# VH-VL binders against Probable carboxypeptidase X1 (CPXM1), part 23

Target 1, 162 residues: Probable carboxypeptidase X1 (CPXM1), of Homo sapiens (Human) (q96sm3r113to274)
Amino acid sequence: TGCPPLGLESLRVSDSRLEASSSQSFGLGPHRGRLNIQSGLEDGDLYDGAWCAEEQDADPWFQVDAGHPTRFSGVITQGRNSVWRYDWVTSYKVQFSNDSRTWWGSRNHSSGMDAVFPANSDPETPVLNLLPEPQVARFIRLLPQTWLQGGAPCLRAEILAC
Short names: E, the ipSAE of ESMFold2; O, the ipSAE of OpenDDE; V2, 0.75 times the mean of E and O plus 0.25 times the DockQ between their complexes.

## First folded at step 20 (VH-VL; framework fv_enfortumab)

Design u6 (from u2 with heavy chain S30K; at its last look DockQ between E and O 0.81; V2 from the best seeds 0.00; counts 0 for: pae E 3.8 > 2)
Fold by OpenDDE, look of step 20:
Structure u6 (fold): chain C 162 residues (1-162), chain A 119 residues (1-119), chain B 107 residues (1-107)
Amino acid sequence: as target 1 above (162 residues)
Amino acid sequence: EVQLVESGGGLVQPGGSLRLSCAASGFTFKRYNMNWVRQAPGKGLEWVSYISSSDYYTYYADSVKGRFTISRDNAKNSLSLQMNSLRDEDTAVYYCARWGYRDYRFDYWGQGTTVTVSS
Amino acid sequence: DIQMTQSPSSVSASVGDRVTITCRASQDIDSYLAWYQQKPGKAPKFLIYGASSLQSGVPSRFSGSGSGTDFTLTISSLQPEDFATYYCQQANDFPRTFGGGTKVEIK
């Protein structure tokens, strides 16, 4: 049994603690990047079903502020919930910070390189990745590296911490 | 029109078991997180259990944890609540409630099914 | 768990009256609060989330306000069909929790 969810799905983590490098619209903002959140019934709904970075964003990221030093142990991701189109991230990196200015990456034990985590292959199936080593930090970022061809970097997520 | 119809309620002795069902229609059931909420006679509302749309996460009230199991069949548009080791305090009307896709709230409720635990 | 304290437990009012119901959370829940209406022998009905009504058909005389720990439901001019029990509910964490309810009765 792993660590419990930080509270993106439960709303324990409030909207003000979620940030992103960019958003396609308000309805696709970081406050909608919550695991198992659903989209509205219309395209362009103010309540859409994921965070989606702008297509021109060269370095997209989704950020969670835990509010205090927290031991992060894992990440769960989904694609975009939508009645109109499919979008999902296929791989991502993870970074940590204590001041939102200086960042360090989750690294593989063997190579010492930044770990690239496999993500989703459909919109709805949650994918769990445990960090190679749990990290204590206040902030955590998910950095999409690859996503569905012809699509956009869209995700819903939960963070595991204990 | 969104409809939620509960069934399976009845009279049961303490320590007994009962299985509730909720039939959903008028919306894409597999897209929505679902809940059970109960109300004891003459009392207020109490959240009982939550299940995500893909059945990945489930949550339970402490009062029912280890005794109740929530499940769903998206192919049949059905929600279930298996209740074991029933107690007198479990006596209530049990409502099936949909978790809204906009702001987080129970936007639609069934009419409820009555569970009575008594010797 | 987050406790929701609702007041008053009951209020007697007349048609046309202004009715105010308050809900206090045991901790800061931001704006994650919903209100429900329940009539005798019926299931609860979603009424308002936050400061706006998201349910179609809800009259404009119903309004919500508040953030943090203190919230208010206001019925500006009570109508005959408004006599019912009202509940607040926090959506900030599991377990989801409700206020104790406020019964609006005929004076």
Scores: ipSAE 0.889, ipTM 0.939, lowest interface PAE 0.5, mean pLDDT 95
Fold by ESMFold2, look of step 20:
Structure u6 (fold): chain C 162 residues (1-162), chain A 119 residues (1-119), chain B 107 residues (1-107)
Amino acid sequence: as target 1 above (162 residues)
Amino acid sequence: EVQLVESGGGLVQPGGSLRLSCAASGFTFKRYNMNWVRQAPGKGLEWVSYISSSDYYTYYADSVKGRFTISRDNAKNSLSLQMNSLRDEDTAVYYCARWGYRDYRFDYWGQGTTVTVSS
Amino acid sequence: DIQMTQSPSSVSASVGDRVTITCRASQDIDSYLAWYQQKPGKAPKFLIYGASSLQSGVPSRFSGSGSGTDFTLTISSLQPEDFATYYCQQANDFPRTFGGGTKVEIK
């Protein structure tokens, strides 16, 4: 059994609770990093269908404030939904915090090092990763490690939490 | 021009089954999240079900969970609603509706198909 | 589920009148609210999204306001084509829920 969606797709998690290290534009900001969010049409639509960090961002992250201590159990990611360009994250790490300043990582049981989760290989197919151990925290970060060659770190996400 | 055309409505007995279809045209169907919304005679609007563009995610109103199944065929640009164990309270006009997540509302609706559940 | 309470249930008005319709959510929905117009025998047509943003082609006599739990649709000067039923709808969580509707009728 698993925890239900926290509410990125549904909008139960409001835009003000989403933050990121950087974004390429307002229309690719963290508020667009919601599972199943769609791009706008060409000619005058400034909103695209993902969060995308700036290409020069050496340490990209996407952060969700659950608003209270929350048991995080999993992450679902998609790539960028766009009429212009295809981008997606291919692997990421996950971090947690209670104060958005001190962070700890999800650990790989075998190595004791930070777990690296396989992510997407196309724009739309969702990929579920269950955390090795559920974590109780207020904040969760996704930290892209690798992404489409020649592209940018772009994702849409949902968080599973109780 | 976006067009949504529902079909498959009709008269059915309580406990019976019916399958609704919605033919989509004028847009890239596979990019859009789709919904069914219904309206009982003389009543307001009630959201029924949702399916994501990849058809991996579905959600249902509590009143229909376990009885209705939403599905889509992106190759044929069609949305379906399988309705089983129908009840008198399911009598309504059923609308196929497109979700505009940019603006968080139902941006295009079909003209509806009528389902009547009666003895 | 987020309950949407719409008031009044009906309004009797004349062409040129100002009409105000209210919608209250059972919890904070930020500005994730849409307004729809439905004429008899027709599917709903959206008017306003994000509580206050008019869709292209919607006359400027329509306006929306509010945030949090309390929202208002205003028609500043009713026209003959505005006699219809109006619905609010929250987009802040599943299930998506609608207000009970407000019928705007000719006086």
Scores: ipSAE 0.391, ipTM 0.792, lowest interface PAE 3.8, mean pLDDT 90
ESMFold2 (binder alone), look of step 20: mean pLDDT 90; pTM 0.913

## First folded at step 21 (VH-VL; framework fv_enfortumab)

Design w1 (from u4 with heavy chain S30K; at its last look DockQ between E and O 0.73; V2 from the best seeds 0.00; counts 0 for: pae E 3.7 > 2)
Fold by ESMFold2, look of step 21:
Structure w1 (fold): chain C 162 residues (1-162), chain A 119 residues (1-119), chain B 107 residues (1-107)
Amino acid sequence: as target 1 above (162 residues)
Amino acid sequence: EVQLVESGGGLVQPGGSLRLSCAASGFTFKRYNMNWVRQAPGKGLEWVSYISSSKYYTYYADSVKGRFTISRDNAKNSLSLQMNSLRDEDTAVYYCARWGYRDYRFDYWGQGTTVTVSS
Amino acid sequence: DIQMTQSPSSVSASVGDRVTITCRASQDIDSYLAWYQQKPGKAPKFLIYGASSLQSGVPSRFSGSGSGTDFTLTISSLQPEDFATYYCQQANDFPRTFGGGTKVEIK
């Protein structure tokens, strides 16, 4: 039994609680990294449907501030919703913090090493990853490790939390 | 021009079933999250259900959960609402509505189809 | 669920009048609020998003304000086509919920 969505898709987590290491443009900023967000072309909105880090960003991350100590239990990711380009993260790590300064990683139970989660292989199919061990923290980061060759780290996400 | 056209409303006895449909045109339907919103006679608006563009996520108002099923056919540009175990309180005009995520609103609505549940 | 309390339930007004409609959320919804206009026998029409941003083509006599829990729709000089029912709607969580509506009608 997993925890419910924290509220990236629903907007319960406001735009001001989302941050990223970099963005290719404002229209690909962290506020677009919400599960099921659509490209906005027909809305008169030139924004696309994902957060995308800059290609030159050597250490990309997407961060959610839950606002309170929160028990994180899982992550759901999608690739980029776009009519123009295909991009998606294929693996990521997860980190936690209480102060956004000192971070610790989600660990693989069997190896004791940082867990690496398989992510997406297409733009739309959501992929759920339960954390090996739920973590109590205020902040959670997704750290893309690999992504579509020739592309950029792009994702949409939802966080499962109590 | 964006158009949403509902159909399938009618008069039904309590406990009966109806299937509403919404034909979409003038936009790339498969890229939009879609909703049903209803309005009882002389009353305000009530959100009923949501389905994501990918079809993997559905949400329902508590008043209809377990009785209504939202679905979509992206090849036919069609949204559907299967309504089972209908009750008097389900009497309403049912609107098909498109969700715009930039500004978090129902940006286009159909004209509605009327469902009447009575003995 | 986020409760949306809208007041007044109706307003009787004349062409040229200033009309103010209020909407209050049961919890902080930031600026995730939309306003709709509905005329009898018609579907609602989107007017304002983000509490204060007018949709393209909406007359400038319409304005919205507020954040957090308290929001206002103002029509600065009422026109004949503005007689309708107005609804607020929060977008801060599922289920999406609406205010009870405010009917603006001719004196």
Scores: ipSAE 0.396, ipTM 0.801, lowest interface PAE 3.7, mean pLDDT 90
Fold by OpenDDE, look of step 21:
Structure w1 (fold): chain C 162 residues (1-162), chain A 119 residues (1-119), chain B 107 residues (1-107)
Amino acid sequence: as target 1 above (162 residues)
Amino acid sequence: EVQLVESGGGLVQPGGSLRLSCAASGFTFKRYNMNWVRQAPGKGLEWVSYISSSKYYTYYADSVKGRFTISRDNAKNSLSLQMNSLRDEDTAVYYCARWGYRDYRFDYWGQGTTVTVSS
Amino acid sequence: DIQMTQSPSSVSASVGDRVTITCRASQDIDSYLAWYQQKPGKAPKFLIYGASSLQSGVPSRFSGSGSGTDFTLTISSLQPEDFATYYCQQANDFPRTFGGGTKVEIK
């Protein structure tokens, strides 16, 4: 069997351990990028249903601090939970770091290039991707590469780690 | 108005089975994560099980793992708890509880349904 | 699992009294702590989350404080309708766990 969730859904990973390159608003900040988190009922609610990067962010990323060296094995993603908008990431890359300064990517075994992982095609269906090779690091970043046409790079996530 | 109405409680012998239901109304049920929480007579509250809005993820208390199954029908606005291999210590009032979106809390509760396991 | 230790288990008080209930977590749970009120024969009712979130209709005499491992629920001036059992609940991990409860009784 695979590794258990790190604890984004369960809230084991506290808000202070979640960071992002940018956020459209507080309600769409990294603390809302948790698997199965729910949005508010109103548009622009302070408690929205995903992390969403700003439109001008040319290199968006969502970061999880595991707090200590951890063996990451997989990623689960969802789209944005919202009654007003449809937004989801359709592909992403994964990077790792021990100091949040130097990063290395998850690479394909065959090509040696950074792996591009398929993500979501609807807001709610979770998509699991196992890493080609588990990586030991403290930090993990999800880097959206493509997203819904006309939408924004928004996601909810869980990380699998042993 | 948000309403949660539990049903299905009753008297059952140890080793028996029972299926609880929760009928939800007054809100968009399919958008909310749902839970069961129980309370033994004269005791405190114990979380039992969680199911995500999309029903892809479930979690259970160790005390009920392998014996209880949580499920939902979003089309019918219903939550269920299948309880098998019931034990005396499962005797309790069982509450359907909605997980809130703003703060991490059970923001609405049903009035509960009573399960009594006794020989 | 995260254990929540609630104290006191019971307290006798009079109308107008200040009542303080404490909850201690077995580990750091940040601010992921909710409080509930339960009256006899009724379902629990959400009361307050942390220090800044109140349920609609909850009187201002109820307040929450604390972070990390130690939390407090305060009723500044006890009213007749406040006699009940109160529970804390951590939301930092599965399984979700509750304190043992504090029964606020009439002196």
Scores: ipSAE 0.930, ipTM 0.955, lowest interface PAE 0.5, mean pLDDT 95
ESMFold2 (binder alone), look of step 21: mean pLDDT 91; pTM 0.913

Design w2 (from u4 with heavy chain S54N; at its last read DockQ between E and O 0.81; V2 from the best seeds 0.85)
Fold by ESMFold2, last read:
Structure w2 (fold): chain C 162 residues (1-162), chain A 119 residues (1-119), chain B 107 residues (1-107)
Amino acid sequence: as target 1 above (162 residues)
Amino acid sequence: EVQLVESGGGLVQPGGSLRLSCAASGFTFSRYNMNWVRQAPGKGLEWVSYISSNKYYTYYADSVKGRFTISRDNAKNSLSLQMNSLRDEDTAVYYCARWGYRDYRFDYWGQGTTVTVSS
Amino acid sequence: DIQMTQSPSSVSASVGDRVTITCRASQDIDSYLAWYQQKPGKAPKFLIYGASSLQSGVPSRFSGSGSGTDFTLTISSLQPEDFATYYCQQANDFPRTFGGGTKVEIK
């Protein structure tokens, strides 16, 4: 049922194909936003287990370049894997593009508005959201809408695609 | 000091079963993705199976899919490989291996346990 | 599955010689390649990640290069302790696959 993983967890999608609106640090950059990625465990370790946008980022997004037209069918998210801090996105929207300049959203057919997907409530439990309708595009963005109070938008993800 | 100690290897007839265990110490086992990698006599290395730190995801090489089951007990710092329907091509040294996702490689290996499948 | 073709299968060399081992991937693996050293009767030991980055404590005579499909491991001046079999491993997709190995023997 459905399309296989695009390859964020496996590394079939290389670090250079991941981009974000902002990052709190290099060790919380988009290259850390991969499903099941592990955190550093030592004091002073700068590599943690998620992508985290800056807290002041008003319009956070996490972007994947599939490299070619691809049929996107779903998204899996996890919160931040960390020994130091709890953070997770609780809802997000999804956008698509063929050129990384013009974007369209995944729509809720019933309301005609952009679909809002429920995300995570803890660091590790994966949450699957199937798109209401699969979309053919080259680029996909996750746009956090809400996240843990007092925290920052942090996530790890996998994309389902053919 | 990171330490991985495999056990449970031995001589088994074709069609038999065997369960391997890997005892982990010197690191927070529950936070690491873990693997089994094997090496047939006189041959190279072959990845066998993977389990995520949170246990939600398991993956297998095609050669063992449907016959082997990877599992972990994070409270006991233990990784396991249940091997059913064993074949002579499963004869190998089996290594417990830790994946270091920061640098994308197998960073620590046990010394291995030997499985011999022979009639 | 991504096939890794490693050559030569063996090399016999003297202390001080330069040894070059090649590894070819069946598809573009970016720079997601690791090199391991395995001495007889021992588990593999990690040497290089990201095609060219040395693990801490690995002697500087070891170097790695390449990207895409073609990669090399070079030992600039072979030492007696470098007698071993060397494996490349791609980290670009599941299943993780290894080259067939290169046995380096002191002649």
Scores: ipSAE 0.771, ipTM 0.900, lowest interface PAE 1.4, mean pLDDT 92
Fold by OpenDDE, fold request of step 25:
Structure w2 (fold): chain C 162 residues (1-162), chain A 119 residues (1-119), chain B 107 residues (1-107)
Amino acid sequence: as target 1 above (162 residues)
Amino acid sequence: EVQLVESGGGLVQPGGSLRLSCAASGFTFSRYNMNWVRQAPGKGLEWVSYISSNKYYTYYADSVKGRFTISRDNAKNSLSLQMNSLRDEDTAVYYCARWGYRDYRFDYWGQGTTVTVSS
Amino acid sequence: DIQMTQSPSSVSASVGDRVTITCRASQDIDSYLAWYQQKPGKAPKFLIYGASSLQSGVPSRFSGSGSGTDFTLTISSLQPEDFATYYCQQANDFPRTFGGGTKVEIK
């Protein structure tokens, strides 16, 4: 794959470095947006299987703080791990920042527009997207654009950096 | 009741190969990330390998990289460890260990299977 | 790799004694630490995670404390069934690593 994972799956990236615009519950908070994390067995479990934005959140985002300037090269996404519900993001945008205030998007080379990345079509199959151009930044956000009809914008992720 | 039962251990010569298996029951195996952890005689615990529930991701200790291969068959509730180019220092009890969903820990362990590498 | 230094390597104690085991990480691992109990000839058993004294199925005499690099497992009043070897384990990165173990034996 070229570049190693930043460490969402491994837990190298601590919970405090994960943020989100909103969360449906604590169990669906950004700290649960880690690649290959598994949910509990109960509906509404405090340890659920993804980050899920609130329904009323018009501009949901999932943020990873790399802690220092980092060359981001790719993103891996999964849907929600759950025995009860199907939720997954089907497309997303990516933004970068050095101060968590000013953001710039990953753009297509051809159009110059913000790139929209295809995401998942099932809960568990990881989908890798390489950035059209690697970006150096401290913060990276995933911005769900579309998700499973009837579902919620939920994802698990890993970030690639080198 | 959650059960993990390892098998496949035995005596093997240096440079030889061995395949360990772990049979899981009492839980939805396909929902859990699985690991191998070993313990040399009279020594502590050493993590060996990890495999994600979806089988797409594996990680290995440096001591076994390139020699060991972790795999799983979710349909058969089975975890495996193919061990090649075995060394004396690979002698240990090998445990399959489930990674819990709640706390970041190995919440269930098998009874272990003994691997002895000796000429 | 994250190194876990566990101390003491062994401790002799009597029933009713307070036993303290320390685990030090080579780097900040936040609260990503688990403790295990292992009896001779048996597989390790998960004991407690993080700085908690409230875990399902774990006697209240066991408690964990600490964050960052220094962690402690405390047995407030040692019981006969507690004589065993205890291990700490960091969950902050791969490879997962364990402390060297602490053998709690009869005085």
Scores: ipSAE 0.949, ipTM 0.964, lowest interface PAE 0.4, mean pLDDT 96
ESMFold2, look of step 21: ipSAE 0.449; ipTM 0.817
ESMFold2 (binder alone), look of step 21: mean pLDDT 90; pTM 0.909
OpenDDE, look of step 21: ipSAE 0.938; ipTM 0.959
ESMFold2, look of step 22: ipSAE 0.638; ipTM 0.870
ESMFold2 (binder alone), look of step 22: mean pLDDT 91; pTM 0.914
OpenDDE, look of step 22: ipSAE 0.940; ipTM 0.960
ESMFold2, fold request of step 25: ipSAE 0.767, 0.723, 0.721; ipTM 0.899, 0.889, 0.889
ESMFold2 (binder alone), fold request of step 25: mean pLDDT 91, 91, 91; pTM 0.914, 0.915, 0.916
OpenDDE, fold request of step 25: ipSAE 0.948, 0.945; ipTM 0.964, 0.962
ESMFold2, last read: ipSAE 0.717, 0.748; ipTM 0.886, 0.893
ESMFold2 (binder alone), last read: mean pLDDT 91, 91, 91; pTM 0.906, 0.915, 0.913
OpenDDE, last read: ipSAE 0.949, 0.945, 0.947; ipTM 0.965, 0.963, 0.964

Design w3 (from u4 with heavy chain S30K S54N; at its last look DockQ between E and O 0.37; V2 from the best seeds 0.00; counts 0 for: pae E 8.8 > 2)
Fold by OpenDDE, look of step 21:
Structure w3 (fold): chain C 162 residues (1-162), chain A 119 residues (1-119), chain B 107 residues (1-107)
Amino acid sequence: as target 1 above (162 residues)
Amino acid sequence: EVQLVESGGGLVQPGGSLRLSCAASGFTFKRYNMNWVRQAPGKGLEWVSYISSNKYYTYYADSVKGRFTISRDNAKNSLSLQMNSLRDEDTAVYYCARWGYRDYRFDYWGQGTTVTVSS
Amino acid sequence: DIQMTQSPSSVSASVGDRVTITCRASQDIDSYLAWYQQKPGKAPKFLIYGASSLQSGVPSRFSGSGSGTDFTLTISSLQPEDFATYYCQQANDFPRTFGGGTKVEIK
């Protein structure tokens, strides 16, 4: 039916292909923004359970480099896996690029405005959003717009592409 | 101490079915992705199936796809493998293996349960 | 699927010897490679991931190296308890795949 996962959960997409605008720590870096990844058992564990942007980051984004022009069709998001904190994104936008410099957004067909996608309402339930129109690009960014009140913009993700 | 204990192995005829179980203890089972890995007599290791901690995602080796079903009960700290349409080549010791959070490895294994498919 | 090729399939060695096992992936798997030890009649035991992660209780004589397609497990000084079969495993994609194994035997 739809496109298969790009490979964030499977690790097909290597850590070097994941980037972010900011990270609260190494353990909350983009390399931990993978669907179904787990956190450590201790508070402050080096290996945490999501990508989390810094609190002062006014325009957080999570970026995946597909390595070559790819038709992106959808996004799956989760919240942060943690025994200590609850953090998840509640909405996000999606942008595409071929050179990581010029970006265009996923737009709603009806309004022509950048689409805002609903995301998560708990840490573990994956939420799938299909793009209104599949886009061919090398890079895809998830841009958190809203997140749990009192929390941080944290997410785990998978990208659908073919 | 982390423990994984497999059960349910036995002798079955080709085309038969068998259900394996893995009882987990010593860790928060619901937080971990789990796997089945098998080893035919005198042979190497073969990954069989994966299930995410939240049960939403499963993956299978091509050799078992459509015949095996992995599942879990997080309330009971149990992992299962329903094996249908069993073949001779399914004969193996079956291990449940935990996927580690730190590095990408199977950090703990059960003792294994033996499945023998023979007419 | 990613194929993992181990060499040698078997090696005869003596206590104190340096033992080197190689694993080659059919494609670039970055550093997503784990090593396991298995003794007869026992389940596999995780040894090392890459070059920096050791399982608790694994002696320092075990070390891993490599990236991309070529990886190496080294036992600097073989001990009596090290005679076993060793497997590499790639974690770069599904299906997860193992090398064919290397049996370290007493010379």
Scores: ipSAE 0.935, ipTM 0.957, lowest interface PAE 0.5, mean pLDDT 95
Fold by ESMFold2, look of step 21:
Structure w3 (fold): chain C 162 residues (1-162), chain A 119 residues (1-119), chain B 107 residues (1-107)
Amino acid sequence: as target 1 above (162 residues)
Amino acid sequence: EVQLVESGGGLVQPGGSLRLSCAASGFTFKRYNMNWVRQAPGKGLEWVSYISSNKYYTYYADSVKGRFTISRDNAKNSLSLQMNSLRDEDTAVYYCARWGYRDYRFDYWGQGTTVTVSS
Amino acid sequence: DIQMTQSPSSVSASVGDRVTITCRASQDIDSYLAWYQQKPGKAPKFLIYGASSLQSGVPSRFSGSGSGTDFTLTISSLQPEDFATYYCQQANDFPRTFGGGTKVEIK
């Protein structure tokens, strides 16, 4: 409960430090995967309020480069803010890396398997998941496992880090 | 139409204080991140400060940290900049600027209010 | 801080001339760059976002290009209303930083 936001919502984490496996469009790219970001309110806005992976993406992920070794402690997620369509991730895994090439997962202590975090059930209510053990790394990935049936993996996120 | 109207500029002595205000209309103010940007006479643009739509996140240029405080009142659609310990180099036109949702840019600017710091 | 180096500081040009303004970032900012026009006594006006995308209502004689660290604004055929100062601005990181400006003057 004690680590502050890394800065996705606040824009302290720049857009170039956000990456994803795929995006349905530029207006649903990783730069839109920031907690509390909202869809455009004016005619001609090309941007919606989430990152959304392509529906055919078999291994979707959303990645944050903290820029330096960072102690990650938690993740907050929301679904897609939109006037057009609701979508949200319902569960995800978390991975870490120091070089964006070699990854390790957050583990469930009781099962010994990768932890699966319950995520969202509506577009707006934020859901906090504390990591079972904080991890020191430069990169963190959220890997959607399940999402709204008939939809796509869409999320907004904030990362808690010290 | 979107309007941003700054007020509160004037002449002050070094070490003095001044409070700038920006009245916003024509858009849903509480949904937008807001900024102050200044321009010294005959010089270029310098970003001064940022406040998020929900007021929680503030950032300042190094030249003003500890002396300036940005705030907003979402019920009154107003943005403020409290300027303390003013210096000669703070002399500038101060603009209220809206950070646009579309591509992270200053999409609307006020006409500016002039602050002159001189003894 | 990301430093934005803009050149030239000024350009003397005639109506109909092609004008090119450059902007260089001290580190990779992808395409998170905007261009603004400012006329004397007026607030800046937004022209281009994402390095190359024109704001609605901006004449097609304006174009932007570049990514990474090197960016250009081009006015293909200068018009009387284009005499102004132009600024680039990076949106990749805080603080948001501007180039020093390029004043486009009557020759």
Scores: ipSAE 0.023, ipTM 0.610, lowest interface PAE 8.8, mean pLDDT 88
ESMFold2 (binder alone), look of step 21: mean pLDDT 90; pTM 0.912

